# Ledger of designs, part 40: VH-VL binders against Small ribosomal subunit protein bS1c (rps1)

Target 1, 263 residues: Small ribosomal subunit protein bS1c (rps1), of Porphyra purpurea (Red seaweed) (Ulva purpurea) (p51345)
Amino acid sequence: MTKNNESFTHRNFAAVLQKYKYDLNLGDIVAGTIFSFELNGVLVDIGTPVSAYLPIQEVSSNQELNNFNSLNINDTREFFLLDYNVESRQLILSIRRLEYIRAWKRIRQLLAEDSLLDVRIKGFNKGGMIVNLEGISGFVPNSHLNNFSKNTSSTNKFIKLKLLNVEEKSNNLILSHRRALIAQASSNLIVGNIIEGVINQITPYGLFIKAGNLKGLVHISEINVKQVERIPSQFKIGDTIKAVIIHVDKKQGRLSLSMKHLK
Key: E = the ipSAE of ESMFold2; O = the ipSAE of OpenDDE; V2 = 0.75 times the mean of E and O plus 0.25 times the DockQ between their complexes.

## First folded at step 22 (VH-VL; framework fv_masavibart)

Design f3 (from f1 with heavy chain N107H; at its last look DockQ between E and O 0.58; V2 from the best seeds 0.00; counts 0 for: pae E 3.5 > 2)
Fold by OpenDDE, look of step 22:
Structure f3 (fold): chain C 263 residues (1-263), chain A 124 residues (1-124), chain B 110 residues (1-110)
Amino acid sequence: as target 1 above (263 residues)
Amino acid sequence: QVQLVESGGGVVQPGRSLRLSCAASGFTFSEYAMYWVRQAPGKGLEWVALIWYDGSYKYYADSVKGRFTISRDNSKNTLYLQMNSLRTEDTAVYYCAKDFYYDFWDHPGAFDIWGQGTLVTVSS
Amino acid sequence: QSALTQPASVSGSPGQSITISCTGTSSDVGDYKYVSWYQQHPGKAPKLMIYDVDDRPSGVSNRFSGSKSGNTASLTISGLQSEDEADYYCSSYTDRSYWVFGGGTKLTVL
């Protein structure tokens, strides 16, 4: 709706409410009782002389669930007051919008608690894993997927994750498998302890070590590299190495390791 | 909506110092490595510096080592380049750039988003 | 640091396919997949066209593709259009933990 259309709708709505002396506003959460089914929506009694209408498209945030199967005559529930249709003279309600608001409220709470979450896997793309949390689509970047094979057989299964970034305005929800793994192993990850693992990736800036289900980095600055030799020439993928834990970043799920001062 | 805006460029004499800033918006700044790249007038691109997402590691081109310092303030979504002992050959448009990959950790990315650049002119 | 080697210029007619090469050493392009390509129009900032040798960012035309053989990476532009006229730069992350650029290639659409 263009700003002009919104203003017109709001004005008309206000006029109707004034006529009947009701104190309702667009954006309010209202209680209503379903009293009739129509072809493309449901009529709802919200205690006003003006009929309220729930379009089928507003029944759920999931488009596949936009049907009347979950609704019954005489059901009383909460609705979001979405709009006023001037042509039909009906208040437009939404369950979808209400669910969306509540989902993000829950997600904000979960973020504050920083708890481990069981999250449903929806699928994969080139960039990472698509998940669902509280009805909101989330994303786990490849960089935050530790030792996880992206295969279709994992779809609809649950995985332990932690929230990484939440941006409601942009509908951006980022989660981390790496953070979850670090959190689960936190009691055993003590700075100064020696850890053994296998090199699973070699980069110009360091060695990535797989230790169980954890991923650690031995940065080049923490390797005794002979000045003339490059990292790739000294190490091979599959090599077993010991390293000292020098830092645990729980926020990013990063384990920093050192090979300089072993023993 | 992702945007980088450089500032701080100008005309300076050799041996002087200048500090560039890059204001980031539209993305979670603290999750990305950031870069400075420069381009002399009529010349090609030259990588200047790299800083990790948390500032833990910094890398520099040989041409600026010991003279330039890259830094960042994640609370302000701002990248900095402190340029000391400026030389005439440092004359260039300076671009800040965002790394392509979320969380610079297991894979070096590419220069995904660029600012408009800020001109630094070093002349006697 | 040494730059990657690119041809100074290439040209093609509309509808044609052209390729720009980027040659380095085993310490940069040869052993790693951290190769990217950038398009730059006059007076504008560079734009990422290809990353990781052959991956394309969203929003970039499928007319642009990347490949690598040995120490040479290549950018191919198919169905050449007038808007493709620009400077193109390759870049690579090296085993010395720094980025290097090619000298740039000027593409002229005839």
Scores: ipSAE 0.454, ipTM 0.760, lowest interface PAE 1.6, mean pLDDT 89
Fold by ESMFold2, look of step 22:
Structure f3 (fold): chain C 263 residues (1-263), chain A 124 residues (1-124), chain B 110 residues (1-110)
Amino acid sequence: as target 1 above (263 residues)
Amino acid sequence: QVQLVESGGGVVQPGRSLRLSCAASGFTFSEYAMYWVRQAPGKGLEWVALIWYDGSYKYYADSVKGRFTISRDNSKNTLYLQMNSLRTEDTAVYYCAKDFYYDFWDHPGAFDIWGQGTLVTVSS
Amino acid sequence: QSALTQPASVSGSPGQSITISCTGTSSDVGDYKYVSWYQQHPGKAPKLMIYDVDDRPSGVSNRFSGSKSGNTASLTISGLQSEDEADYYCSSYTDRSYWVFGGGTKLTVL
């Protein structure tokens, strides 16, 4: 809670290491050799005179995997140097924290590759869908779900997504079904072709058209050759209309349509 | 922390022009729609303008259409309002605001985060 | 131009619940889902309290809740505190119109 506690921890850690002239800091990744299993943790040799301890809670981010089945005596591996416990006089290690760091590295790689992903659905809130990618919680905004129905039966199933925005420092992982759908359909989406779809949403700036699982926008400027100020009242949700594809934005996952110049 | 800072307000005569700026930080500016909202002294809030995340579409209240232009420079994280042919009824505190949702495409959000406002006074 | 109507003022005692109404046409409030509520203290910028009729953004107390029935949206503040004294605005966004604000309601905490 207080910076005094953190300063005391650094002082205790530094004082021990100064006696033996080690240059290690909290937050370092250290190599260690497992040498003993205890009831609630594992003892690890990291090459210092101070005892190093991996609590069972720090083995994995998944509580079901907080056990020692994957750990072997005399195995050498890397650990995150999490803390120093003054009562037990032990350095506290973490594999969980290390997994977190490496998960974010992998997520940044997936973003750079613009990868199409199968991602597990954790649930929904009113703003969108909650997912799990590489053990990290992510979010798909409603605007990026297209026609995907939000319901409890989809929980723990997989959905095709692309990464939209990744910011580890703000713990922000945003994904898009809309971009994934456009990417999968891109060979069939030819500018100039006519598409038939159903009006599923009316806004002041245009008509949103459902064609299968794809959603496209007929902007108000594309409804009539004459410039109109408001969407004409004859357009109703559920009406089938024809429109020409005028633009496919694969980066933003958008399909732009026009009703101008049809026939 | 999301932060919006308006500037460019002042006292001007009717018929003159002002350009307002809104500097944005703490979020990816180029991914959100932006708004101008104004409040005349002692009066309620009035929506003025909306611009899409990439500047491709702009929308205006009838009271300012043809006189005001909203714009953005995503490379500078800055929103603008060019106010031409100012009238005394344009006197207000002008706020910029960020849309609540990531992307505006098929769902309007709300006026999520507001700047502190900049006062524009139009008097002869 | 919509006819979003809010009461000019509302008052309540600390610890009470109060409700502020926002009434419009069916095209403004009725079957439409894009209603939001804003709190404004004197001399300050507005703050978003409720979006999409009944959702709270992060950092807004659960004492604030939204609802809609017929052509009326409502903001309810439970456990009234002196810091809740402010002006409150509703806003709507419809299928054929852009954002429009109500006239505002001054909440006084007695």
Scores: ipSAE 0.340, ipTM 0.660, lowest interface PAE 3.5, mean pLDDT 84
ESMFold2 (binder alone), look of step 22: mean pLDDT 90; pTM 0.936

Design f4 (from f1 with heavy chain Y57E; at its last look DockQ between E and O 0.60; V2 from the best seeds 0.00; counts 0 for: pae E 3.4 > 2)
Fold by ESMFold2, look of step 22:
Structure f4 (fold): chain C 263 residues (1-263), chain A 124 residues (1-124), chain B 110 residues (1-110)
Amino acid sequence: as target 1 above (263 residues)
Amino acid sequence: QVQLVESGGGVVQPGRSLRLSCAASGFTFSEYAMYWVRQAPGKGLEWVALIWYDGSEKYYADSVKGRFTISRDNSKNTLYLQMNSLRTEDTAVYYCAKDFYYDFWDNPGAFDIWGQGTLVTVSS
Amino acid sequence: QSALTQPASVSGSPGQSITISCTGTSSDVGDYKYVSWYQQHPGKAPKLMIYDVDDRPSGVSNRFSGSKSGNTASLTISGLQSEDEADYYCSSYTDRSYWVFGGGTKLTVL
């Protein structure tokens, strides 16, 4: 609920329901039949003598669908019991709130199942990729994009992702391409196997290599470095190297590699 | 609002120990690397320690290696610095800082958000 | 002294541009793109102004810009204003010392 929409308390609502011997609570999902269109909403029969009203702004979470075109007289459907307007003596219904509740139920289920998702790309910022899942905006950090190039030609295309973290209160979804790629390749990612890749980044703590769409880290402790040479003087971006898989972290989507175990 | 609050500073004799805490709020603490940085009175900034988001890697400045231990409790959103065998040259304001990038996997970042600092004075 | 060399002080008039240098070695600055810049007013914690050599966090004025040439990174402040008067530090992630800071530069706005 919004800050200013607390004009009707549970005490007042409970008193009305007890007087009329109905078992309804704010927050319930009820079936109702649309019977009249008004300028700013529709009237709905939910089986009580108290009038029920669906305001136009509560029709959809998508502002462009806040109109009556998807609704017909005598349509029966479910509504969320949003509020009771004391002045008008009406129960206030919402489809928008129902859509929100159902979207978050699906999101929590997808996270719990660790589902591999096809998600639409909406855009990019400096920190990563912006996506939509179930009508909720989501974000893929740069570190979770692996080798995926950030360019405008990818907008509205689909990408394989997994949910990494969700926060319903902040309406925040964090997703990972890196974790999805590891999941898709998992049968080929066996500890002890050798992979070949191209050095994509050189850092003080190791080498990141590109092997197809996969990214792996050869930590500095896993490199045979000459005693007096530095990593940048021994290796260059673009060099092809072979490395042994020493660890696959499926939860974080990390591939750990070693150059010490090749021969 | 992202916020970091240090505590545990004070006056202590050389050779003694102190434990600093940094309480984090307003972000998902377990997804970011964390730092300790210190500043002696009237002097510049000195990096002290770094811990990765999951605690799997820890790094220290040479000046404190073997004496200081960085740690984190992701369930309590708290960063710690255990300072043993304190010396007079450890006297400084100690700041905790959050890394700029998510998870510090393939992007060393920057000292993004800083706490207010806590003063540690080591004197006889 | 500090592993990264900065001038001890710089000054400029309101509306002018100034540049603060940060010089290291190839191991500190030249080979890597992990230079960041911090502003610190007296009695306050530092504030991140530039990361990854030349990127600006949201909320930082576009009057601040970063660059690198060889083993020297630079912070440029254009359209100098009185609130820019502060200490400025560069920092880098290096081969031999993980994070290092420059000694700091006091900027005076005349």
Scores: ipSAE 0.354, ipTM 0.668, lowest interface PAE 3.4, mean pLDDT 85
Fold by OpenDDE, look of step 22:
Structure f4 (fold): chain C 263 residues (1-263), chain A 124 residues (1-124), chain B 110 residues (1-110)
Amino acid sequence: as target 1 above (263 residues)
Amino acid sequence: QVQLVESGGGVVQPGRSLRLSCAASGFTFSEYAMYWVRQAPGKGLEWVALIWYDGSEKYYADSVKGRFTISRDNSKNTLYLQMNSLRTEDTAVYYCAKDFYYDFWDNPGAFDIWGQGTLVTVSS
Amino acid sequence: QSALTQPASVSGSPGQSITISCTGTSSDVGDYKYVSWYQQHPGKAPKLMIYDVDDRPSGVSNRFSGSKSGNTASLTISGLQSEDEADYYCSSYTDRSYWVFGGGTKLTVL
């Protein structure tokens, strides 16, 4: 049913444009001037005989900002040509859609640059941290939060993050605090150097060491125990240990440590 | 939308080799550890192998160690299981599974999503 | 590889609550939080019901809950429904970097 309605709308729109010899298409970005406010929207002059209408729900990507406070009469700006309303014979415009397009374009650019980002914290759930980047909702999984404590008091604050995964089609934006921390400390993380930290987690496959804000892993194979298939019982959470940096994975934000190379 | 699809199963004789594939879609494949789990006919589940998100670590059940090799191609969103020196006791439906958590580093997860399975029959 | 110990079968009437136990050694269920539960209907792939002892994935009914005491993990199903009839498996990540499964429990809804 939705496909048929879309086809009908496109046909009607095309017919109207043909009648007036305008070369506009749905999905185009057009310039327009606001000339009147209505109860539920704004009338926009886009240079066509057919009136253009910006619904209030299309004013912003942020639902809380779907009001007319940011719009003034005689303002000229760009709009996204969203649809044609056959009943009202109006072109439907959107700022929201335009903002969305531009936001993702910016995010793709940021991904390519692999830059450190200041990102606003929106909240937390069981799985991780909810954030906002360029108006798009993003997510930081627990595994990438490192030693960050989930505190509601952190809401609306900014945190340094790096992009981990960007999928516009699925509206998925994944970021990493862990990667950001490694990036920030990269100049001090030299392979072969000794680092001191506290055991904060013990797993079957290794010891996790907290060194400042960084998290490193001493894999079981890098523990100086002969033929041990299990983490020795002598290690406890809270113990301070020294280890040698053997690998820094900036892409994943992983620090690999070894106790075998300690002289 | 998350989906795993196994392929490559069939009937083989003991001592032969078989390669299974698992095609992943609907999620960022390269960010998750992946598993093989098998189930003999009328029997329970048995963990077979684990591979980390980047393939840097691999673990095997004792029953298949030295005979099976787990691998992955993240560019193709595909998980593999090379099975050599097959035995009659290897007869099972083989499932690929996705780990629940991002990046198998500090949080071993659970088997979040399962494929439909592919049947491997080893018989004389 | 030692399997976790589950009862072979349990049964209950609609609306009742039932519990399935999963007992392992200290190196399996006892010392770690990596316990999960799976539901499997005949001819279908397993489905994750509980992870990390007591966490529930999105989309799983709140009738399913997990707990652990000592070396025994438990799956509780409240308000039993006919659709709950299936095989249930517990699993745990071990100190030897192995995953182990229980033998499975057949749940019958009477």
Scores: ipSAE 0.571, ipTM 0.796, lowest interface PAE 1.1, mean pLDDT 89
ESMFold2 (binder alone), look of step 22: mean pLDDT 89; pTM 0.935

Design f5 (from c6 with heavy chain S56D, light chain N33R; at its last read DockQ between E and O 0.44; V2 from the best seeds 0.00; counts 0 for: pae E 3.0 > 2)
Fold by ESMFold2, look of step 22:
Structure f5 (fold): chain C 263 residues (1-263), chain A 124 residues (1-124), chain B 110 residues (1-110)
Amino acid sequence: as target 1 above (263 residues)
Amino acid sequence: QVQLVESGGGVVQPGRSLRLSCAASGFTFSEYAMYWVRQAPGKGLEWVALIWYDGDYKYYADSVKGRFTISRDNSKNTLYLQMNSLRTEDTAVYYCAKDFYYDFWDNPGAFDIWGQGTLVTVSS
Amino acid sequence: QSALTQPASVSGSPGQSITISCTGTSSDVGDYRYVSWYQQHPGKAPKLMIYDVDDRPSGVSNRFSGSKSGNTASLTISGLQSEDEADYYCSSYTDRSYWVFGGGTKLTVL
């Protein structure tokens, strides 16, 4: 007694097209030519006697482009076969759905290649930065911003990022500035070298220092701190310190430092 | 649905070992630090152990240091607690919890989502 | 450092506001802003109510609020309801103690 709207639609669609002797299925990508503007969309010639209709809301994922000014009569292009409306006897087309499919294919490729990206900043919230990649919203957690200055004047500017994780089912893109910065500097980040930086954060488990755009951790186990002396009593934000690079984690975008290995 | 499910609790004699597991689902396990917290019957909460999102650092309460080992397998979305040299004072419900913040690198979080707990009883 | 000190119990009538205190030291409350609060009903796992002293996770009623003054953190519950009757724990991340919990406070709604 389960209802399968997709299965039902595909069965009805197949029966209609069999009647007209065409080999089309929902989910196909078809070529078509826009030939008429209607009140709420456009008519498209896809080479069948069945009417094909592109609703205005299916033109683009960008709402600013969902208008007739973005469409040209006699424009020949590809469309996604989204649905069949039995009442109107029309094939329902989508460019928006096609853009979505292609965007996610590109995103998965960028993740697999570990690509360094220039990504548009859309805004900020308490947890981090909101970005746009391939028309899809993404998020950079605060921990991956390396003390990047958050302000409204940076909206629509670009920032260097890497994809950290993607989940298409939940529309979830997580990106990292920290990983991008480490990747750009990796040839100069040599284990054993001394780096000088400014204390940017003090936590119970260590000191975070800023060296240029890079952020590194001196873990508490790598500090000569007596048990009776607390980290806040020995150090303050703004202090300059020297530390030795003990590990560069390119995958996590972490720079690990030690004050115990100084000469 | 974010979910944590503990298992492996039971009754053991003092000096013996037990291994707890915590199966995670509904979130990207490898992006969050994980915790063990215990509660003796009728008593308050006691933090037991913490492991960073990638397993790089592990921290223990003094009461269990040297006897318990926290670990994780990010490929299986599973957190573990190996409990050796068990004592009667280790008797408790053991909860796993995930951290509130992403990756636990530059900001400590909180015990965000908790499992249902698994009972460990250490008695002669 | 020592455990965080909470009153053993507090009580209030429906509609009132109640405050639960959590007192520690500079090392566990005063120097850092990692105080969190948990609600636990009998036989259930704890639930996060407040993190970072005064922030509320999604899905937690704005009747719950947190604050800190000196070495004392506070959880305030306004518009008290019968379902608020539970045990409440504070917690903090500290230097050499790492995470520590308060002893818990039993809230009774009269």
Scores: ipSAE 0.472, ipTM 0.730, lowest interface PAE 2.5, mean pLDDT 86
Fold by OpenDDE, fold request of step 25:
Structure f5 (fold): chain C 263 residues (1-263), chain A 124 residues (1-124), chain B 110 residues (1-110)
Amino acid sequence: as target 1 above (263 residues)
Amino acid sequence: QVQLVESGGGVVQPGRSLRLSCAASGFTFSEYAMYWVRQAPGKGLEWVALIWYDGDYKYYADSVKGRFTISRDNSKNTLYLQMNSLRTEDTAVYYCAKDFYYDFWDNPGAFDIWGQGTLVTVSS
Amino acid sequence: QSALTQPASVSGSPGQSITISCTGTSSDVGDYRYVSWYQQHPGKAPKLMIYDVDDRPSGVSNRFSGSKSGNTASLTISGLQSEDEADYYCSSYTDRSYWVFGGGTKLTVL
C-alpha cells in the first residue's frame, strides 16, 4: 500500500510543479516563512502558489517537543519537503526529518573526529545503558559500560563516551564508556608501567582489575609463567593486585595486564 | 540481518588438510568473538574452537587441539578454520557461530547466530 | 571434555508443559550462569532459545523458559505446540575456558 501511494504522490507532485514551473523535488530542503497556525499544523510560504503545510507531528524529532511553542508567525527557516497531499493540494513539510538528517551528519563527523562526547543518559535496560546523542537514541552495552553502576538517579545526567559503532541505515548507534575512560587516561597508560588495583571480577579466562575508574584484564595466561587451566583459588574478589601494562587497545578500550612480568 | 555463510567443506582422505571459511554480514564482525561448532551425522553438537574479537586469544577442544587452527580476518569479515591431519571422527557438519555479547570481555555469551553449516567428510 | 547430561527423549501433548534437564558439575553449570539452550529441527542449524540460564533472545517465544538448581539446568516449554518438536541441546561455559554441550534431547509432540 505504501509503494503505490508513494508513486502516486510523486507523480502528482511532479504534475503540480510542472504546472507552476517550479523546480522542486521531494526531499529538498527549502526555505519558508510561517504565516498561519492551524489546529494540527502551520501554513508555510515557500514561494510557490501551492501552500506548504507543517504537521504538528513533524515539528521535532522529539515527540515531547511536537508543539507550536518553538514556532512564530513570520519566522523564516528551513524545511524538508516530505510529501504532497493531493486532496488538500498542499506540500507537506518536516522539521523532524531535517533534524534527523543533520543529526546523522553530525554523528558522522563526530565519528571521524573520534572525540570524547558528553552524552545524556536516558535510562537502563538489562543489556546496558540507553543514551541520546544529537537527538538519536544510542546504546552502551554492559561490556562497554566500565564499572558503571546502573542507577535510575543517573537518568538525564551526562556521561563521557566515545563512539563504537555507527549504522545510519539501521538507526543503530553504539557507544563505549570503556573507550572513553581509556582515552582520558591515555597519557598515564604506558606499556611496561606497573599499576595497582583491586580484583572486582573473576572469570574462567582471567582476573578483572579495577584501577581507579579503569578496568584491566589479567588473562589466565598472564598470571604465572607456568600455564594453568583454571584460575588459582588463591585469588579472591577484593584482593589488591599489582600488574604490568602489556597492551592498551584504544579502539576497544581494553587494558591488558600481566602478573608474570613482575616475577 | 545477521548472516553467517560457511564454505570449504568436502570429501577428503584421512591425514589431509582442509580450510573452512565463514563469511559474516549484518553486524560489526570485529566486535564479536566467533566460534566453530560441529555435528557428526546423527550425533550431537560439539564445540570446536573460540577466537576473541581481535584474535588475541584462541581456544580449542581437546579433540582438535594441535590439529586445527581458528583465525579471522576482520577486514574481510571472515572466520577460518584450518584443519590438518584430518581423521574419520572429524566427519561432521561444521557451523560457525557469533557470540551473543560485544567483545569477549566481561562475560562469555552464547552461540547467538549460526550459519547453515558445511559438511566435511573424512573417508578412505 | 565431559558432555552435559540430558535425557535422550521427552514427549508431551499439545498444550502441556514439559521440562528438559541438563546436568553438569560445579565446574560448569553449578558455579556459573553461562548456560544456554538450543533448538534444532531436522536438517536445520541450531537456534538459540535461552542464554544466561533464563534470558530469552529477541523473537523467542515466552513459552520457553530456563532455570537452574545446583548443577542442573532446566528448559521448560509451556503450551506445547507441534512446531516445538525438535532436538534440544544445552551448553555451558566451564572453569577451563571452554564450552560443553549436552547430548541432546529429542522432543516429540504427541
Scores: ipSAE 0.721, ipTM 0.884, lowest interface PAE 0.8, mean pLDDT 91
ESMFold2 (binder alone), look of step 22: mean pLDDT 89; pTM 0.929
OpenDDE, look of step 22: ipSAE 0.620; ipTM 0.812
ESMFold2, fold request of step 25: ipSAE 0.292, 0.443, 0.364; ipTM 0.634, 0.718, 0.673
ESMFold2 (binder alone), fold request of step 25: mean pLDDT 88, 90, 90; pTM 0.923, 0.936, 0.935
OpenDDE, fold request of step 25: ipSAE 0.584, 0.591; ipTM 0.805, 0.808
ESMFold2, last read: ipSAE 0.330, 0.234, 0.426; ipTM 0.657, 0.634, 0.713
ESMFold2 (binder alone), last read: mean pLDDT 88, 90, 90; pTM 0.921, 0.934, 0.935
OpenDDE, last read: ipSAE 0.619, 0.586, 0.598; ipTM 0.822, 0.806, 0.807

